# Ledger of designs, part 21: VH-VL binders against StAR-related lipid transfer protein 7, mitochondrial (STARD7)

Target 1, 216 residues: StAR-related lipid transfer protein 7, mitochondrial (STARD7), of Homo sapiens (Human) (q9nqz5r112to327)
Amino acid sequence: FQSSGVQHHPPEPKAQTEGNEDSEGKEQRWEMVMDKKHFKLWRRPITGTHLYQYRVFGTYTDVTPRQFFNVQLDTEYRKKWDALVIKLEVIERDVVSGSEVLHWVTHFPYPMYSRDYVYVRRYSVDQENNMMVLVSRAVEHPSVPESPEFVRVRSYESQMVIRPHKSFDENGFDYLLTYSDNPQTVFPRYCVSWMVSSGMPDFLEKLHMATLKAKN
Below, E stands for the ipSAE of ESMFold2; O stands for the ipSAE of OpenDDE; V2 stands for 0.75 times the mean of E and O plus 0.25 times the DockQ between their complexes.

## First folded at step 19 (VH-VL; framework fv_pozelimab)

Design u4 (from t1 with heavy chain Y53R R100K; at its last look DockQ between E and O 0.40; V2 from the best seeds 0.00; counts 0 for: pae E 3.4 > 2)
Fold by ESMFold2, look of step 19:
Structure u4 (fold): chain C 216 residues (1-216), chain A 120 residues (1-120), chain B 107 residues (1-107)
Amino acid sequence: as target 1 above (216 residues)
Amino acid sequence: QVQLQESGPGLVKPSETLSLTCTVSGGSISRHYWTWIRQPPGKGLEWIGYIYRSGETRYNPSLKSRATISVDTSKNQFSLKLSSVTAADTAVYYCAREGKSYFWDYFDSWGQGTLVTVSS
Amino acid sequence: AIQMTQSPSSLSASVGDRVTITCRASQDIYNYLAWYQQKPGKAPKLLIYAASSLQSGVPSRFAGRGSGTDFTLTISSLQPEDFATYYCLQDYNYPWTFGQGTKVEIK
């Protein structure tokens, strides 16, 4: 039945405070928010805040890891398929370190104002460990001051690891994304419902289609 | 278009194992998730579980200890075994294909169903 | 497991009537709900997925609405071929669970 030995079940984050409801100052265990065949979502509270850290496990079987990796890095292509993007530009690029600073402006669900992000990203392909990594973190940059038009997100961290089922150029991979974000709002229930019911599924289907179209 | 056909004995004695096979034609079993669903006479539908070509399975907890789903990609078939059956397992058994979506789960193709009666 | 409760268990209506069937979930399932039609002696047929999305080939007189815990299937003008039992199914989390069904009888 299994032919490759590639991981076919999602990794589960481990609980640290299971069964101790009175503990203070400790991270709470991961809580499953969504469990679909190709997509699993967990969250846990960040101690001392009202925010959550999120973890996503996803699987694709009909696109290559290299295409998926490259589609996420291609800012001009992203603007073509992601209708929520208002602006996405590379501000600085350091070829030696592989780091880039980007300015990303995106729609948020009505009636919230659009948000903008200034972040540094770094990406690498690790041939020896057979994985691809993308990391991002919010930064300040003098060339991109805050604008009254958008709500600046000041805290944002993201790490994605992509592991092929076979090779970088054959179909099939898993990815694990861990992220935290402070969009500076308390979402009304209808906005959360929109994200779960429309926003996230639509984004994921469009990303999948965009990756398929880039596959030649 | 894909077609699904259930086959197996229509009568099974109590305490024995119910065994059904779904034969898929007009499409490859390797590209979808495949599901067993049952319906007791005059009653509603119950999801039993699914399988993928890799052998990945998931079962309804109500049947987990007794149900086994398997796949044979070379024969383009998948099967259900349900052990230690009782009269409560009398039902029409359907095999079904899940639609091609990474996110939405629905059954876009169904077999005709086969009645399995558990009786002495 | 997420429990799905349909109302009514059965109803009788005339051709041309507008009928509404409800489905309640025991917890928030957002819009992860499908509707199926089953005629006697036949396998179920998908009508609606994602609470309100009409499956290809399904007549537009069928409409799904709702989110969260309360959902409806409406048939805007009942036709003779709509005599059937209707089931909701949640696909938010495992195990996937059906409502108990609503039988629609034509007077």
Scores: ipSAE 0.373, ipTM 0.707, lowest interface PAE 3.4, mean pLDDT 84
Fold by OpenDDE, look of step 19:
Structure u4 (fold): chain C 216 residues (1-216), chain A 120 residues (1-120), chain B 107 residues (1-107)
Amino acid sequence: as target 1 above (216 residues)
Amino acid sequence: QVQLQESGPGLVKPSETLSLTCTVSGGSISRHYWTWIRQPPGKGLEWIGYIYRSGETRYNPSLKSRATISVDTSKNQFSLKLSSVTAADTAVYYCAREGKSYFWDYFDSWGQGTLVTVSS
Amino acid sequence: AIQMTQSPSSLSASVGDRVTITCRASQDIYNYLAWYQQKPGKAPKLLIYAASSLQSGVPSRFAGRGSGTDFTLTISSLQPEDFATYYCLQDYNYPWTFGQGTKVEIK
């Protein structure tokens, strides 16, 4: 990381203890997992599973929202900076909505097999509300059948909201990333830790660095 | 290469305020988080707190009520004040620079440390 | 606060020896651990961060391993300049906390 004037206080989650009522009427509470200078990681259990939904509140001050946003949309560039990517391809594109279906194959911690995701992604820029949104959701696609080579992740959801401090083209923004998936395995405890220890933090770090590199 | 140097009185009376300054040279104070750490004689290390150029601070809860860290960007300095000192506050006090990692916090540069003795 | 426990508190070794120091956290801290070396009368020096990342300029004979609650610092071949006290630091949650230290002495 290069020296940058990073703001220290990511947005505080408004609903630390807010829970969503699941189908059973049980409230799932968010738990803070990490409290760092630039981000906070929260999790809540997914009812009926051993899995968690994660939420990251973070801040960057040395890149623009647009830069950060654009890097995430660039699948070819991601192949260059994300070493975990085995394959990342756009399978289908809707030119009207801008939605894309992607096939994503990624390394998992050894000795776990690689996983592949088929998901639709959508993005929007809301000028009126001064925010950018990226949403991904697992889907099935006839052109991407399951393969014995990879473990198909059938449940995947990701949502990122980017809120500029000033504008889309000035340095500084807050983001909220909500993420959940079912990697179709019972993760050993050490693997569960992977998401928290390496998965999400590493991804965000690389993404940030990739963004910094791209702007230069 | 960045250099850090602690300065301040080596002797403080009980109930008084310990005041130290860290002078940073060879680099801008505005680019990093800056931390105070202390070490009682013959004992381990204790994190006190950090400051950023914006004035953002965080303190060890054990010292939060007594510790104040400030920054003077014009002088390329940051300071520590510890009020109501006791003999338990006798320690070598280090100022340190935090690394540039977004996720991991570590101290990549240290001052030489300054001994502060609390005694009547 | 997260408690960090080092073992042993002290050890004696000879030049050329393989030395291993352990640090245990009171809870899962994933890979948020750093190792420092401190010589008498000197400030600590960063050796390892993120549990296993070697700081620039640090000899390759130093290696950090571990995740979760158990971590190790290994010196593959102890050199004369390696006689010092070593500390682990967790940076997972505030307040950051150090281990009590391990003194490596010459046999």
Scores: ipSAE 0.063, ipTM 0.694, lowest interface PAE 2.6, mean pLDDT 89
ESMFold2 (binder alone), look of step 19: mean pLDDT 90; pTM 0.911

Design u5 (from t1 with light chain A50K Y94F; at its last look DockQ between E and O 0.48; V2 from the best seeds 0.58)
Fold by OpenDDE, look of step 19:
Structure u5 (fold): chain C 216 residues (1-216), chain A 120 residues (1-120), chain B 107 residues (1-107)
Amino acid sequence: as target 1 above (216 residues)
Amino acid sequence: QVQLQESGPGLVKPSETLSLTCTVSGGSISRHYWTWIRQPPGKGLEWIGYIYYSGETRYNPSLKSRATISVDTSKNQFSLKLSSVTAADTAVYYCAREGRSYFWDYFDSWGQGTLVTVSS
Amino acid sequence: AIQMTQSPSSLSASVGDRVTITCRASQDIYNYLAWYQQKPGKAPKLLIYKASSLQSGVPSRFAGRGSGTDFTLTISSLQPEDFATYYCLQDYNFPWTFGQGTKVEIK
């Protein structure tokens, strides 16, 4: 771990200003929001909305990819370390694909109402390409109808790619997290930044701590 | 408990290079970020730069062209060199250890500081 | 660079007083702010990080609040050992930048 050859900085996108063509044929460029030691945060506007898509490029050196990956899959453990979770349950499992449908209810900053998500989660370990992938996408499920108690988030997408520095079982990896959702509200300006300011970093910090704790 | 101690000449001539060393005791320099901060007399604090134990560095753009931070893990030390000094570089220089957060950066341990005066 | 502006530059207070110091950032820095205490001839000491998280060993009379551009450090009941200069630090983007400091003096 003390070798000088270990890349400590998080990976950078090849083209920071590279954009994707949206449905309207307009290229949306990524904007760097934060440049930190262990992560960089980018955002790009979602065309036709006041929302953003976010990307986090980060690195950890004190936990293994597998540990970090496994903690994210453990919904019961998440209920213990993530205080924002009101409810988190697996609604359905596909044994063949390994996909799971989850119902996630989470606190939102006061005075906002709690939100619930119904999403499918899929993960894969690609040993050949030395990466792990976790993907979540909002879905509808007949067993989880909307409730007046929570605001249903209908648009949610999360993708995490984990790339080990060495192996899945040795400390150190880079990750790319791409995230977007529509919380079905017009956030005050000070709240729009909640995900950027506190939500994502806090979540990642808690996740990291939970991983460390689980390791011991 | 980790302790930091700055050492180096208290007087440097203009245009010369200021050289300071921070010795870390009570803990390993490994797996930490180490920072230099300075404070001109009667003025506020200025971040100079940091070094990771692996040698990764980042500098304040205002000093980037003149500042060099290095680390010697075998001696549990890290150093600051500031070239082409002027009277404006007269300050108390502090070495500090950064907290272990991956997201928030703060200095949880400080040396006592050492005054460096630039004078002919 | 992000500019940090503290107010007031100095204040006089008595033991037992409630003291509030403000730090304003030139842009939104969310919760990437720390507070330090510095006594004369001594190095700064960390009080608060992440805008509101109290550093271990720091008395509970110290409290940090705020987000975005406006932050406050409050000492609920000033003690004799609290007479010092206080600094805020932003760590949102490089370079890290300090406020100019607030000196708390004995009235």
Scores: ipSAE 0.586, ipTM 0.827, lowest interface PAE 0.9, mean pLDDT 91
Fold by ESMFold2, look of step 19:
Structure u5 (fold): chain C 216 residues (1-216), chain A 120 residues (1-120), chain B 107 residues (1-107)
Amino acid sequence: as target 1 above (216 residues)
Amino acid sequence: QVQLQESGPGLVKPSETLSLTCTVSGGSISRHYWTWIRQPPGKGLEWIGYIYYSGETRYNPSLKSRATISVDTSKNQFSLKLSSVTAADTAVYYCAREGRSYFWDYFDSWGQGTLVTVSS
Amino acid sequence: AIQMTQSPSSLSASVGDRVTITCRASQDIYNYLAWYQQKPGKAPKLLIYKASSLQSGVPSRFAGRGSGTDFTLTISSLQPEDFATYYCLQDYNFPWTFGQGTKVEIK
């Protein structure tokens, strides 16, 4: 599943002042899950649950931040290159806040039912701080009731910050994604292994190729 | 088709600095990750470190205090310096390029290698 | 760092034999495993990546299998040009590490 969000993050996590602490008030440790040249992944338990918060630090060297920002937002383009998408629609745009509500339906590994997400997103280009920001959170929307054919994901947050190496229109940037989700299942180890071995790498390669072709 | 060629002194005295250069031809050094790997005679391969053409480096932790990799894009070259060498640093040194895949890390082009001997 | 252990250290075989080399990782590396062939006096050559994907130009007699911690490279019918040393490499987590090698010799 795909998301966007807002967060500043160095390659190695540091202590945080107010969030993601256990009940005694100390910070829980980030665990490195994957460390590759373009992609680093950490996770941290969410206190009182069996779920994790994830952080991804990624880099691109041959596409512009604007290409990447635009490909993240373009729902019709996403449906062309991401074969797991069953449905991805903008349900509502709020002209006052600039927020959008989306309905996203995606395949899950057989024999699990497909999942659907209803989420609000906002995005902006922050010229003063030299970054692009995307934020998403699960919501309820009366136009998108639950369907018996899909499992509704009700807890979902995503924050992505994109920082250019030079400018928004020159190649090279880093991004930081902070993400949490409750897909209402405990994935079998086989499914997790598939995601790490094939699902995630294939998605990242496709996203890279799609971004190379995107309009700046 | 990219070709890589190592060059530098074949003999280095203990405690001195080993210095090698890799010259890239048939392609640009830009937009790629460039790697040094070594192999002691009759032994296995050890990854030393990489440099991105813009200057970002990462090193094998076992060599981090002694190894320095640099790039000169105007000469289409990248280099390795290894300080305070001992006989244990005697090896064939290879330069290599990482494959073009965004996510997967493998070495798709290698130099022929150059033997560096550390002895008195 | 992730340790890669190859077995056997060496083996002797005849042309036409089926040869199997193993590589074991000290932790789960999923399918982030490549195989390289090195002939004497030459640089290594990539054979297999993603544990089982054959590199372009590599003969189909080479096959990689496995995931997790246990991996194999199989040569279904050994040819004279296949006598070499074979190395596995993990690219799951930094630092990248090689196995110590398996030498395939003529019997």
Scores: ipSAE 0.632, ipTM 0.796, lowest interface PAE 1.6, mean pLDDT 86
ESMFold2 (binder alone), look of step 19: mean pLDDT 90; pTM 0.909

## First folded at step 20 (VH-VL; framework fv_pozelimab)

Design v1 (from u1 with heavy chain G99D; at its last look DockQ between E and O 0.46; V2 from the best seeds 0.00; counts 0 for: pae E 2.4 > 2)
Fold by ESMFold2, look of step 20:
Structure v1 (fold): chain C 216 residues (1-216), chain A 120 residues (1-120), chain B 107 residues (1-107)
Amino acid sequence: as target 1 above (216 residues)
Amino acid sequence: QVQLQESGPGLVKPSETLSLTCTVSGGSISRHYWTWIRQPPGKGLEWIGYIYYSGETRYNPSLKSRATISVDTSKNQFSLKLSSVTAADTAVYYCAREDRSYFWDYFDSWGQGTLVTVSS
Amino acid sequence: AIQMTQSPSSLSASVGDRVTITCRASQDIYNYLAWYQQKPGKAPKLLIYKASSLQSGVPSRFAGRGSGTDFTLTISSLQPEDFATYYCLQDYNYPWTFGQGTKVEIK
């Protein structure tokens, strides 16, 4: 598993347009779909599919990058603040590569069945480039076969880069998240609508509050 | 709990700058977004722009060339300047607070409003 | 900019009536809609946010519904203090935009 998402450098406070080539390539450019006070959301179609890649640029000013980084890695803490989590377990750790395999089971909105994800993640602090990086992608693992109880998400990629405004231990940072997912649904518009209207904003609100509480 | 009060001249001459201040009491200006909204007499509401307490601003594109919002955290105040005014800028001007929610934008507290008339 | 169109522009009703006001967005705004009440000479007051969430201190006779492009505000049993102008606001994308208003008048 190679970390491919670190080639993108987060911008200062302006719109993301990198990676979009519509004049010579077949890849469509990024389209802004949401512009809020703390983050911006873009999407672009994945060629040959009905799916989208998503990109988020976000800012926090009242928590440290280290707190934000650590809260995302702490699976036991996430189960305390994220009521949608049914199960979140580390299945395997590789100390040499720094990779971990996780099993994540989460509620989806009625009437959809719960989904589960098996993914490998890596994370690092890069002092030379003044950033923290978290990357994940879906994998198969022999210890976690598919279950009829859950819908297995097989396509999942996530890359987050966190850049401090000052230092890793002082308040203030920007982050850039690039993400794609296939929730395996016959109701794809409903799933997107739920994510935009409640799933994503509720998650971001809870993550912010959890990070503030972890600060103390 | 938090209270907002607009202040400034009620009469402004055409081509001059409209200048308003909003004083925040019963709460801190810190960690919030602060907004100006106007309502021409007998008409609907128009969002002008906001400022974050640290200085970040955003403006309605229709007013961006003329509007400036600023904050003075030491006085717990924020201000609007609107340059090159005409009679079309006659309105009740409201200051408002956006909710502290990280993701949602709605105005949970409003000042009483102040009428500014642009007339020679 | 996202345009918000309210219907009707005005209506007359009696105390105790059920009143429904509609708001239509020019594009999908999901649930990023708020409702405000404004009485003459007063600032607007927040009633509903997230399309359907009741603001603290707002009576339960107020209800918001809808998602996407079509939204409603319903007052289940109109009270004397409810005669006012009502505005919807979208907070999906800048600039934030209001509907033109719906005036609810006493019959």
Scores: ipSAE 0.515, ipTM 0.763, lowest interface PAE 2.4, mean pLDDT 85
Fold by OpenDDE, look of step 20:
Structure v1 (fold): chain C 216 residues (1-216), chain A 120 residues (1-120), chain B 107 residues (1-107)
Amino acid sequence: as target 1 above (216 residues)
Amino acid sequence: QVQLQESGPGLVKPSETLSLTCTVSGGSISRHYWTWIRQPPGKGLEWIGYIYYSGETRYNPSLKSRATISVDTSKNQFSLKLSSVTAADTAVYYCAREDRSYFWDYFDSWGQGTLVTVSS
Amino acid sequence: AIQMTQSPSSLSASVGDRVTITCRASQDIYNYLAWYQQKPGKAPKLLIYKASSLQSGVPSRFAGRGSGTDFTLTISSLQPEDFATYYCLQDYNYPWTFGQGTKVEIK
């Protein structure tokens, strides 16, 4: 298998004018936070809030899109490689749409309390456009009431787009991850630091390693 | 175990071009990033730039206009050219291999370094 | 470029001493910091990466700590082979930059 030396160029952020529905106002400009060999991290303020939306453009060359995608869907496997997970369960599955409601409880950096998320997850493989998409959005669910033990995160959104360099079953792809949440606290420097240092990059690294492990 | 060895002239005249080659042995140059770092006598370290085996490069802005890094995969070598040298370019030059981390970068293998003196 | 400032520039210590070296970044670099050891006439050797991760083969007496702008390298019990110059390196953003170095000398 001649591994075609696909240049590790992370995709440039296409100005997706995804107008945040809420801001009739001037689309806030993305700011580059990190410029690395294999990924770029961007952030932009969310209008009317003190929060940021994050965007990661990255690339992997040593795993297949399918492998990487499948690992993200495997909640039981995630419990094994993600030490921050306290609880991760599928609460409901819709067979028709393929959507799932999940309850996710996760550690936060000390001294912050653990947070729990209730969110719907959808995924799709678009053969025509040669991409995989995973989308998560916070929802309310009657079977998962709030608990005094955890801080409920009510605003959470995650979108990952995977674009193969060649095919879904050959090594190499670009990915775009867009992420925002409201952990019900002001994001002080400490929280931002967590997101950048131990949050997103750490998560992606662990995910990548988990993918590699699963492959073998 | 991969080994790196710098080679080139130890003396270069002002305004000339410094040329160094790093030979990689014990492993393939492929699928790695390769870096040049220099250290003036008695001073700290300065990152010059890197090259990926495919030819992708990045340079320190302080040296970008003068530095060129190239790779020869057939010879398992990569090279540094620094044009218009001055006395300030006198340094021990190191070649190094970067790790394979996607997020955190560090140098796991180094050459022994080669002293290049710029003098008339 | 991000500036890295080490403190002290030099220190004298005895075998068995606890040694602490500090590195400060001009901006938040989170945990994108590495520590290197350099002996005279030798290339630098990686000790710590990701601010606190010990490189394979490095003795456990070496420890890296810190995040954000302030970082420390600690040698819990200085050994004869530890007399060297130590450098921090930030790999947060390009260009990568080193601290000016800290020379650990024998008292």
Scores: ipSAE 0.672, ipTM 0.853, lowest interface PAE 0.8, mean pLDDT 91
ESMFold2 (binder alone), look of step 20: mean pLDDT 90; pTM 0.907

Design v2 (from u1 with heavy chain H32Y; at its last look DockQ between E and O 0.34; V2 from the best seeds 0.59)
Fold by ESMFold2, look of step 20:
Structure v2 (fold): chain C 216 residues (1-216), chain A 120 residues (1-120), chain B 107 residues (1-107)
Amino acid sequence: as target 1 above (216 residues)
Amino acid sequence: QVQLQESGPGLVKPSETLSLTCTVSGGSISRYYWTWIRQPPGKGLEWIGYIYYSGETRYNPSLKSRATISVDTSKNQFSLKLSSVTAADTAVYYCAREGRSYFWDYFDSWGQGTLVTVSS
Amino acid sequence: AIQMTQSPSSLSASVGDRVTITCRASQDIYNYLAWYQQKPGKAPKLLIYKASSLQSGVPSRFAGRGSGTDFTLTISSLQPEDFATYYCLQDYNYPWTFGQGTKVEIK
């Protein structure tokens, strides 16, 4: 659930959900929330909190992994097709580590205030293991102080792994996104209903169209 | 325009395997999800399962132990086998194509259906 | 699995009548509901998706309403070609499940 940014998160762990995940624990396990043709969503409670960790498994059949990877990284393109973006900028880039700090400001449905995120991300293409990986986590950055205009999302982390069905340049791939919930994105029931019935499906349809038009 | 046509024996004996083929014409089987749905005479519709052209399948839990869907891309066909049939499996069997919407699921093209009767 | 229950199972109506068919889901399916029309000896035809969106080529006398667990299909002025059986389908979670159908017959 969450903002329209469910798809705009760092690389996921491995596509398999067995054994290689966090220890499943004897009592806490993944609960299926949505189970659709191209999109599966699970959640599980975060021990000691009222929050959830979410896992998305998605599939594309008519776009390449490279197109999708590029769409995830291209902040200027995102602003063209995602009308919810107020601001999306690279604040700092470290060429040695390959890490980037971004500031992302996005609309939320009324009466929720718009949220902003400051996060560090890192991405790589692993030819040997046939995957593309993006990871992100919330950070503080002195150049981006909190603003009264927006609700700062202060903690979250996510991983996305993209695995081709064939190659990075042929159509077809799966992705796995793991994302931890945070207090600033827990919505009233009516906002959750809107997100499930309209916000998320509309975003996913637009992301698909944008990816079809992307380079590579 | 894509067209689907079911084919196979119209009569199957109890305990045997029901086997049907759907031939796709006017379009390629690639890049779509392909579905079997059945309807007992005078009754409602039941989703059996789907196959993606690459081989990924999913089945209705009520039929999972008995149903197998396969695809032959060289012949532009996909097939259903239903084992250990009884009279309760007598139905009109439809093949169908799922719509191309990334997120929304619905069936946008259907075959004409074929009646399969299970009797001895 | 999500159970879909339609009512009535059948009804008789005259040309020009307003007809309403209901479909109830066993859990919240938001707006993930479609309506299909099936004429005797024919395959089903999609009428409505997303609970209320008309499929291309479907006459505006067909209207879908509802969200959550309760949904309706209304035909505002029944035409001769509308005598058929109508099914709802939920596409919220697998397995996809249909209602048992509502047969609309000429009186």
Scores: ipSAE 0.560, ipTM 0.753, lowest interface PAE 1.8, mean pLDDT 85
Fold by OpenDDE, look of step 20:
Structure v2 (fold): chain C 216 residues (1-216), chain A 120 residues (1-120), chain B 107 residues (1-107)
Amino acid sequence: as target 1 above (216 residues)
Amino acid sequence: QVQLQESGPGLVKPSETLSLTCTVSGGSISRYYWTWIRQPPGKGLEWIGYIYYSGETRYNPSLKSRATISVDTSKNQFSLKLSSVTAADTAVYYCAREGRSYFWDYFDSWGQGTLVTVSS
Amino acid sequence: AIQMTQSPSSLSASVGDRVTITCRASQDIYNYLAWYQQKPGKAPKLLIYKASSLQSGVPSRFAGRGSGTDFTLTISSLQPEDFATYYCLQDYNYPWTFGQGTKVEIK
């Protein structure tokens, strides 16, 4: 742990007025949902839907960006620390782009059925701009047809930007996680809010703990 | 194991400033959030505010205008000042350490508390 | 500020009894709730955090449940050392606020 003036505060949202790619209309402004010491949760409505896009601005000070980044790429390790995972497999890898297609099946709170995701994952390390980016987007894949056992989530997007406080190999970074999905169920708003306000922090905490464990 | 100990005057006159210090032993004050909580006699608990070892603070709005929390890392101490005290500020004052969670806040370690009486 | 209401304010029970204390929030606080035990003349002690996570060293007879607005602390079998006042705390939004407390007395 470096004593250097690591800012404890999570980063502020840079683009509160950025519209969703799918929104042809007036860009909805981000609304703060939670204001905590190490993270802020924001949401904005997705135009034409009853869904929200969420952003988490947060910070960690006791793990390196690289460690945190690598743990997220390790699907086999995730199966060990994420109890909600039923299945997580890489279906396809593109050697040229480094992209991967994944099939992810996860538990949902009872009495909801489990959901499965087919998504492409990409990551990049930008040395010049001192950031790491992880992006996931739902796709269809012929080798992963829908199953009656799970509800297929077709509109899943996740983006995480990691900004080191110092370097990729020194403790401390800020992160921005942007997330949206349609679980294909009309969830009461309170349920969606619960998933984000409780589920997301829980996931991030587990991820953090997994990172700490992997470090040792 | 970390230990916290409150210290300061047990009696303060109305309109004066209450000053308390929490001494941390058995561990470094660094990397933690530290909190003040008070409890009037026979009543419930009230959160006053917290300080991070870097000096970042947050206060209960009800006390924000009167409360100041500071930290001295060299002495492994943090302090509370409450100005313009009245009889309503009579309470047992506790210092506490917050847990390490990045998302949930709770107090995992407490001092024994110190009674401060505001009386003429 | 979020208001936390505990029920009951006090209760009498015997050793071995099952005791349940309720805490209600004025708004949805999801799982941002902690439970504390305070004995006379002592500082509060953390029992439960994150609504249901048992603090290390706390006996398993203590259990926290609930989410949203309604939470419960259960003592499965009351022990002599459990006679105390219990408080819930929300940490969802600032300022953090406690319930008024529930005093568990010996019958």
Scores: ipSAE 0.796, ipTM 0.882, lowest interface PAE 0.7, mean pLDDT 91
ESMFold2 (binder alone), look of step 20: mean pLDDT 90; pTM 0.914

